# VHH binders against DNA primase DnaG (dnaG): the designs that were tried, part 26

Target 1, 371 residues: DNA primase DnaG (dnaG), of Nanoarchaeum equitans (q74mb1)
Amino acid sequence: MAKFAPVQYKYIIKAEFEIDGIVDREDIIGAIFGQTEGLLGMELDLRELQKQGKLGRIEVEYKRVGNKTIGTITIPTSLKAVETSLIAAAIETVDRVGPAKARFRVKEIVDVRSSKREYIRNRAKELFVQLLSKTAPDIEELRRELEEAYYSKQLIEYGEEKLPAGPLVEKSDEIILVEGRADVVNLVKHGILNVLGMNGINIPKSVVELSKRKKVTLFIDGDRGGELVLRNLLAAGADIDYVAVAPPGREVEELTNKEILKALKSKIPLEQYIKNLRISINNDENKEKYKELLSKVFDTKKAIVFDEQFNIIDEKPLEEIDKLPSAYGIAIDKILDNETYAKIKGKYQLILALDSNVNAQERVITLKDIQ
Short names: E, the ipSAE of ESMFold2; O, the ipSAE of ESMFold2 at other seeds; V2, 0.75 times the mean of E and O plus 0.25 times the DockQ between their complexes.

## First folded at step 12 (VHH; framework vhh_lunsekimig_d3)

Design P3 (from G6 with E56D Y58E T101L Y102Q K104W L108S; at its last look DockQ between E and O 0.56; V2 from the best seeds 0.00; counts 0 for: pae E 2.9 > 2)
Fold by ESMFold2 at other seeds, look of step 12:
Structure P3 (fold): chain B 371 residues (1-371), chain A 122 residues (1-122)
Amino acid sequence: as target 1 above (371 residues)
Amino acid sequence: EVQLVESGGGVVQPGGSLRLSCAASGFTFSSYYMYWYRQAAGIERELIASITRSGDTEYVDSVKGRFTISRDNSENTMYLQMNSLRAEDTGLYYCAAKSYLQGWNPQSYEYWGQGTLVTVSS
C-alpha cells in the first residue's frame, strides 16, 4: 500500500448519490455547500471550514445510467469524530442538484490514522521478510517468533492456476516445492517463505516453467507418496534439483520448526534419491534378511558390516564404528543420530538401524520399515 | 418577462429532417438547464432530450442517434436537430428551462414554451 490521505486529515467521509437527471459536476459540489448552509451553525459551515483548511476539497466521481447520474463523493476533514458525523448527516439532507431531485447516503467515515497504521504494519512485514530471506541463520529465537506472528497464514496465489505460495516464491532464486496447501501453510507459519504448493494430481504448467528458471527442492512426506509426486513431476518435464524428506512416518504439513529445518539441511541431489529408491525396491525382496541382521545386532551394542549377499564382513562395538570397513551395508544397535551418521556417511549404500533421527543420503531401513 | 419561443415545426415525410429552435429572453440563459419535451395525442408529456449548462447531453432511447440537442449561449437559443423522423415522432414539442438558485432564500425556476407541432405523415 503506497498512498494514504494527508497526515493532517483525521477522517474521510464517503457518500453515495443518485440524481434524477444529468447535471454538471460543479452543481453537485454547489448543492452540498448551498443546502447545508446554516444547518449546523457558523462553526460548522462547510465553506468556512474549507477556507480554514479543516475540510479538504470535495472529490466527485460519477457515471450516467439512463437519465440518472449515480456516483460518490469523498470529503477529507481534520475535525473530530462528532463534528465529522454531524457534517456527514447534513450531507444526507441534500435533496436536489441543479434542477434535478437527488438522494445522498453516507456509506462510511474512514479513520485516516487506522489506514496509516495498517500501511505501516503491512510494509514492516514485507521488509522483515526481505531481511530474513537475505540473512544467515543466526537470527534470534525471539525474532523468529515475531516473524512467525507477522507472516503466519499469509499466502499468495501463484500463476494462472492460483497455486498456494509463500510471499517470496517469485523473488527467491531457490524454491521449495510441496504437495499441497496444508504443507505451504505449515512452512510459511515456520518462516519458510519461498515455498510453492501444487493442486491435486495434475502437475501445473506454472510449476514446470518455474522449475526451469530456479533451483527446486522437492519436500515430500516420509512415506511412499513422494515417489508418485516425483514421477509425475519428471514426466511433466520439471527440473528438480534436490529432494528433502520428512522424518520417517511424518508428513510435511505436521512438522515442527526444528524438523523442517533438519529435513531441509539434509536434502540430497535428485540422482541420489532415485538411486536410493532403486535400492529400496531391491531391499523389499530381502526383508527377512534385514530382520535377521537387525536381530543379530539388537541389544549387543555392536555394528555389523555386510556384503551384497548379506554375509557379515566385520563386527565391532559401537564406539569403534568408524573403524569398520566400507561395504554394501551396515547394521547398528542404536537409533541413527547425527553423531553416528557423521562417522559412517558415504561408506555404505544401506544402513540398518533400530530407528532414525536423520535424513541420510543413503537408504535407511529401520524396525518400523520391516514390520 | 421570461419568454421561450419555439420555431421550426411543420409537416414532414417519414425519413425526413427538421430543426427546431427555442429562443429565450428575460433570464440568464447560460444559467439554465435546457430541455425538449414531446407530447403525442393521448400521452403525457415526456422528456426526450436534456442539455446541461456546460453542454453535456442525454436522450431518451427512442430518439438516441436520430436527434441532437445543442445550445448557443451567445444567441440565447437552443436547438433540436431531428433526423430520420418516424410517424411515432408526431406531436407537440416543448422547450423548457429549469434552474435552482441555492442559498439563504432558495428559489426554483421553471419556464415553458407554448410548443411547436411536428407532424410526420406520408
Scores: ipSAE 0.467, ipTM 0.843, lowest interface PAE 2.8, mean pLDDT 83
Fold by ESMFold2, look of step 12:
Structure P3 (fold): chain B 371 residues (1-371), chain A 122 residues (1-122)
Amino acid sequence: as target 1 above (371 residues)
Amino acid sequence: EVQLVESGGGVVQPGGSLRLSCAASGFTFSSYYMYWYRQAAGIERELIASITRSGDTEYVDSVKGRFTISRDNSENTMYLQMNSLRAEDTGLYYCAAKSYLQGWNPQSYEYWGQGTLVTVSS
């Protein structure tokens, strides 16, 4: 067998032929070399190119159909696209094989490297599906990681914080705002391209700025964590137009296409969402406890701290509010303002007040909320 | 001088056999594709058997399995063995030789014999 330095082929010429008679295989190959000889000049002479290893062995497959020979040829080349195309065109000028009339037509020129990339992509998908079929529960984390890697190429970075975003965020007049990267990936996976993610509850400046220029739909999880995200956005000064909510107990990052579309179609104006929250507080099993504590502190100029069972732990005048211990909650006989909030920030999970002029990080319930 | 001379024709009964020969001279026999044609009265000549330079063969359906084409390049002779002859096989049988020289100035070569008569009758 002859040896040659390995040369990576770039293209494969595939041509079909019809010959008006039976012929020997060697005469098919001989016609290709002989009828193109001198046609393309010395640098593209097929016999010379084959000696140099730039043209592979011509493979011929054919069948005899009556008194005709019909078949195909394949020719690998390491030449560039232009030279390969010239050779392919020259092959189409072959009009005889032996004494028989012949017709050659180039069917396609295959890019070898592109075909390998396509194979790898398709085969990786098949292997991934096989793995899921065998051990789906155990590979849920791996499935998420593979999907994230695949769809991450679809994402862009937005703002100075380099936030994850779909490709249409800057061009769209409306955006869908989600909590994090996993949510963005899921929405892009399902064709929602005007989506922007955040850093969880830490609200980026770029999000606030964007919200003042574009219509924003906040798409939140179906649990209490979503309410916290909204509160933090409002406290940061973001201009939210609509709210869409995932089904109860579901996260945006895990929703199906149907669930995403239903939630987005069922979005409601911010004002209506806030009203619905107040109605939900009225159905809270602890609503009467909130009323009782607020009533107890009303017009007393005091603050009362209480435990998770709503038992009073301590009580002091408003002037000494900073001297109260940390606890589950606090009730105050005043409007919650910046001055008062600075004294109690981070000490309680629940704040009961007459009204509120601040967007606190803690849950705040006012007289308006419990009427 | 190029010559193709057919021989072996004659009168034969249905079911009989004949062997036709085509003796070639004046050209390089091994470089040519060889053919048998036949012509029945009132019908244009039809190709019935082909043999390539290397010996590959093909037949028209009506004679396949009954006729055998062969060549002997050392004797410059082509043969047609005709078995199980039928009345429909009656006609004038021609030997043909064809070649094609490719290159800048391509040349086609095509030679014919005068034919040998085959009559199948009771």
Scores: ipSAE 0.458, ipTM 0.832, lowest interface PAE 2.9, mean pLDDT 83
ESMFold2 (binder alone), look of step 12: mean pLDDT 81; pTM 0.800

Design T1 (from G6 with N105R; at its last look DockQ between E and O 0.69; V2 from the best seeds 0.67)
Fold by ESMFold2, look of step 12:
Structure T1 (fold): chain B 371 residues (1-371), chain A 122 residues (1-122)
Amino acid sequence: as target 1 above (371 residues)
Amino acid sequence: EVQLVESGGGVVQPGGSLRLSCAASGFTFSSYYMYWYRQAAGIERELIASITRSGETYYVDSVKGRFTISRDNSENTMYLQMNSLRAEDTGLYYCAAKSYTYGKRPQLYEYWGQGTLVTVSS
């Protein structure tokens, strides 16, 4: 006999019965099997379906009322809706249990997937309320941690770098490329299985190679971090076809199913995305402040650091740029090169320079960008 | 050669007791549901007690608490112990055996005895 894996049932047949006599439980079950034998052919024979694990154990509940036996049966099935309906109809033909006349009527066929979805929804609400009743630093962070633990088992590893991926990455002609593991988990959670993560800013060779073989849609956050990911991919030689962007201020890892589907359906060609970036900079509220700071540093051979309100915090000659404190931003009177960037990397969120020769992880705005 | 033979009937005073027996032969006794029916003068035959293959019992309200149905599968015999007999218990008592088979030609097998007379009189 073949070893059967656990079967996920799709439907539950629920039927009522009334029997004109007192009967043994065994005879109720025996009548169901006996009176349907050969009725639907071998493919839908109830004994055979049960052996195959496609039909679950028949559960019977009944009570005796005078000279009658009245009750219900429950039959789980992994069959499709049509086959389940045929079996349910066959059960209604059972008209005798032992020597007693009987009547069976199917009351309902329950869709197990719908019942599980309702359970998940209700239980999630209860657990969420429990979390709110405790002092927790971030309910959304806790939700993400729990989902990471749950969905980590469903990911596969891709390439020699062992990148996090959905199970359909190899099979699909199109790939959704995301920044990291949390993004992959969120997309897999919502049924997007042709997704590949990159483990942050460093671009794996396997991603570049894959991009040359398959259509790639880069799905990025709605902030400036997503722009950096694209820049690094292009510098590495990746062949990106489309860009999908999370709503402004949103991260891919936190999107709902509707937001994911909408963003993917609204993907745009790479060239259009680059054009939109340039338009967005020209409409930036702070454009004039960038110009002012660059103007103040221009031809001074100095660097100026500033806060989020664009107030100057400190100023030093370019040769002492490494001695400036960390701050929101820095403006420099030179072209940003690798030597200068090495001295300021990680100290600022915004770099204003005359031009740039480097692919910085921070946002860089140059004179060309604001003209 | 199927036979159901009732015995143990007779004349008894009100409040008395009788034990009826139904001896079966010619079929697999343990596979059958067994029944006692009663027929009084001018009345249709009435089911008064039954016992399933596994021993589950049913009694009509008029005999519940006074009559006890039992079966001995090793002796192929069903019994009816009748206590606290009343005049209205007078009648012919029949045993019946019933079994149903499934398959290509479903059949109800139903056998009856000839009856044993019970008379309850002063």
Scores: ipSAE 0.642, ipTM 0.903, lowest interface PAE 1.5, mean pLDDT 84
Fold by ESMFold2 at other seeds, look of step 12:
Structure T1 (fold): chain B 371 residues (1-371), chain A 122 residues (1-122)
Amino acid sequence: as target 1 above (371 residues)
Amino acid sequence: EVQLVESGGGVVQPGGSLRLSCAASGFTFSSYYMYWYRQAAGIERELIASITRSGETYYVDSVKGRFTISRDNSENTMYLQMNSLRAEDTGLYYCAAKSYTYGKRPQLYEYWGQGTLVTVSS
């Protein structure tokens, strides 16, 4: 068995052409550069890429058959799969070489390291042709769609719940836990392979079990949803060691490599994160109003609804909670459970309760949160 | 003003020779592909020979080996040497020049001469 070192390039684009005339070799190469200029933006401009060494020399082989020039081109590239596929699709738009009509067709894109690329190539061609025919190309949108398709194929399924995961989740002693599939795709794209995602709001048993065996960093969005995910994990008995948080207003699925690494490097122990949440509530100018409302409802077996000025609008026994009107908020004398939440879901923006066992969509503030 | 002016046509006996010239002005001659077309009575105008910017040539089978296309970029002139002429070579011979530009407004530039008559008869 003989082996040799891989070549410097990652992919080789092979395309066929038919030209309705006799043309100079230089004009074949010139048409490729000329008709793709500006089409893929400055970062994927073929002249610039070749200047940067990211595209190799375009090699052309052809023959004359009557008044036609027929042949092939070979283009080595060190670009990633998505960018290579976009360039290949752009080459198929070349329809003139010198004064002659021409047709180009990409025959294959050879992965120097691996052999399988058919789906991405065909999808890029379809989308690119559609964009050229109806609107100016939006290269960033096309790049995003192709990247998502490519990296999604690198994910594995974990557990009976078939959770989205990076390929190293089982082998690693440390796990990065994220909310969903899009987050996993983004982390894998940036080289984080020991990542595990969750399906929706419910906490999978496989996640809880894994958290007891491995060191877990929960990587959450920078909005209110991230705090809710943590609360649900803790209620399910998961053993979370650290929390990493995306920048304010940003989601994990949209972060750049630099942002991901910064957030993971700045992770903090779970206990410190919980302390920081309580300090944030303590600085809320309405904290005393929350305490007053909870105190009024405590040990009364009642619920109280209130407006944005924290004026009480109505009050009823807990048994009649479904009869209370919609309002800004509600305070209840019980632990918020699924049965109670089903009766009040969507009627309020703020829920004050003694404690919570529920993954509510609304903001929930409990006695623990205000002390 | 762009001009292509053919010359050198005339009456010649079968087996004879003629040399056609196409003098060009008003454009950068070396940037253009050059062509000879022929139109006989009742027949579509047909390409009979072409020459690229670098001098690569094409001939239709009916003239291959008998006709030679050439260009002199320093004199802005294309030639067609026609040997072993046949009666079926009779027709109006046109010079054409073509160039294509790329970019946001791609355009084919195409210029034609008025033609020069070649008559092959006994």
Scores: ipSAE 0.683, ipTM 0.912, lowest interface PAE 1.3, mean pLDDT 83
ESMFold2 (binder alone), look of step 12: mean pLDDT 85; pTM 0.831

Design T2 (from G6 with N105Y; at its last look DockQ between E and O 0.67; V2 from the best seeds 0.00; counts 0 for: SAP .678 > .668)
Fold by ESMFold2, look of step 12:
Structure T2 (fold): chain B 371 residues (1-371), chain A 122 residues (1-122)
Amino acid sequence: as target 1 above (371 residues)
Amino acid sequence: EVQLVESGGGVVQPGGSLRLSCAASGFTFSSYYMYWYRQAAGIERELIASITRSGETYYVDSVKGRFTISRDNSENTMYLQMNSLRAEDTGLYYCAAKSYTYGKYPQLYEYWGQGTLVTVSS
């Protein structure tokens, strides 16, 4: 078998035709080559361009309507815009297919690059699902090893430090920054292709420079440790916009697709993340006030809103929680879940609940936190 | 010299059958699209069936299902099998051959036979 190196096409010419007769498919293609022969000179001769791989295979779709053949042609090209436009115009001069009169009209010239990001995303998802469906191993550890080997080959090197990266890191306006190679592999495995890794506490200059040009989300593990990486990034002058945090007790490199998407969806602005750290790290002198408010709401099926002095402003049944006013804080007699959080998001700085199943942007204090 | 010679015409009763032949000489038969035309009294010549170089066929609605066009490239001959003939099928039947060449001197080659008469009467 010959070693094939396929050329990337830049444009696709799409044209319509109407032919006054029933003709063979091969004669449609033959007319395009035959009636453009010599028309644009040697450098833009369609037969020569196809031999050189600069013009792809002409695809023809048609149907027969009475004594007419009506359809479309599609011609991929790796030529620049001017040359592609000349080829398209030459196709419109085709006025015969075999012995039948014909009319060709160019409908559009599609820029392949503008659609490439969306195609890669969708097609990669399809192929990934097919692969897992056919090759899921009986042993979970062996399957994981095979997947890591496969997806490690999808990485590119970024910058002079040769950092591990997903294939879309240069092209994307936004990047996801992670600590290391294993994190990059896991995110690429789950379809996140605008990912850049680094060497932990050794902050690469390429990361700092990139952070000044692009929107950056720092994605860190769900336990202690991410704070040092963030501090070193800031000290080096990196411009971090958002922070995403893995679920409690989990590392980014081990997350499932659902956990990755949930964490990225729940990202918060850097400034808010730092504020939350200061509040949490310093033992809160208002601990007894939180306990009093949670005790007051406990087993009542109500929610209570309060001001910065911890005075109760309003209270309503949980079913009417969306009718409560915005305030400094809210205390609720339930576990904070996605449905409840959707109703109160952005209205309060502090949420007191029995427990929490969400990673809220606001500070959440639960019964476990004040024991 | 190019010739297209139709044969097989004649007088036939309604419901009968005829097979027309068009023998070609003087050109490369397999490179041509082939056609049957019919001309009835007072009417312009009309295309009734065609066959491409690869054998794809077309029929006008009035003969579809009753007529069959075919070609034998080894014998340089086109045929028209006409079944279930009707009075309206009466007319002069012509074969035609058409090909188009590209290049510096593009040209349509179009050849016609002299016709063979088909009469459907009692």
Scores: ipSAE 0.661, ipTM 0.905, lowest interface PAE 1.4, mean pLDDT 83
Fold by ESMFold2 at other seeds, look of step 12:
Structure T2 (fold): chain B 371 residues (1-371), chain A 122 residues (1-122)
Amino acid sequence: as target 1 above (371 residues)
Amino acid sequence: EVQLVESGGGVVQPGGSLRLSCAASGFTFSSYYMYWYRQAAGIERELIASITRSGETYYVDSVKGRFTISRDNSENTMYLQMNSLRAEDTGLYYCAAKSYTYGKYPQLYEYWGQGTLVTVSS
């Protein structure tokens, strides 16, 4: 009878175990599922992965040596290297089979599709140490850390500042400039190899010099921080040709392959981007209401909170700003600084101020923006 | 409510035989690993035989070939057939039942009998 499930696996996890007692095969398999449950979240739950066909049947070989059961397990997986390594590391936390104490150790992870077994074995060892070092694992953070570690080995260093870069940055006539290392890793992960990072907000001299001889596309986050990076680059004299922007509220380091390619395909000349920034404020249908509210608060030493129809709800002196209710917006007669922002963070969607020297999560409109 | 009651101990001559029983109640017998331990005077209690839920067995070298552990899940009883007894087999024989649960609050369930005395002397 033809009762076969055709499966194609990418990796095979091979682990050894030693159990301080004689146990049944069923209990070895049961311990693996039972003691890994909840360690890696639902996305990497072994029972769920097996139901999805992403994890094969656990095969067990063992022998009895005195009052011990010693053997190996084999687990096929169709997952990628990073996820397979996480599962392998979780298996090493199994410390009991039935009533007996046990020790599991991953021996190797075999690449069924290619002969890269040595690399994966070495990386699995590194990920094992990383997993065991964490006391409160955040699965999403762990995934990002594992991917960063894997793709970081594909990066080169550029310039005297040792900037993170993809391997084609020096040979390409065009480069993609991103803010930091995590952005470079994400782009390299998705096959973009002519990328250069700046390791923060300060503008490296090597970046300015490179911009004079290559076409530069600046790929920025879709928030105020990304605009600050552009302004700093221009002030430093960098020759930026194009701007690509991540979707609103998204960071370059977190984008999917489709989002990266779409943003890069939709790049626009620098001058057009700058024009669009100025137009967005002028086209806001509520601009005159912002002016009215700022005018009302100007030189009063007060703050005013208002609803979505821009009706004033409450008003208090600035020293009592923390006593104002949450609302749609607040207008304040001062420069928004860290001290003031700490008192109003999260209470409003819109902040109107005389000026701002903080990067608030809420939309901030200043006198300079509306003149 | 949980009980393990050993029986079948007694005095026997060297070379003789005894059959020990361990009657269990108050738990699901078939879900437990079962064990015989022995404690001689002045010596720590030691494992001498075990039997898994499916019937696989282990014996310490000193009793291998002479002792046979078995279980009858329908009668909730474990047995130890002891043949070719030696003076060094003298001691208090305990049965034990062990099971482990996984999950948020992992716990070893472990129950012991009170023991049955085996004396091998001429």
Scores: ipSAE 0.621, ipTM 0.894, lowest interface PAE 1.6, mean pLDDT 84
ESMFold2 (binder alone), look of step 12: mean pLDDT 85; pTM 0.839

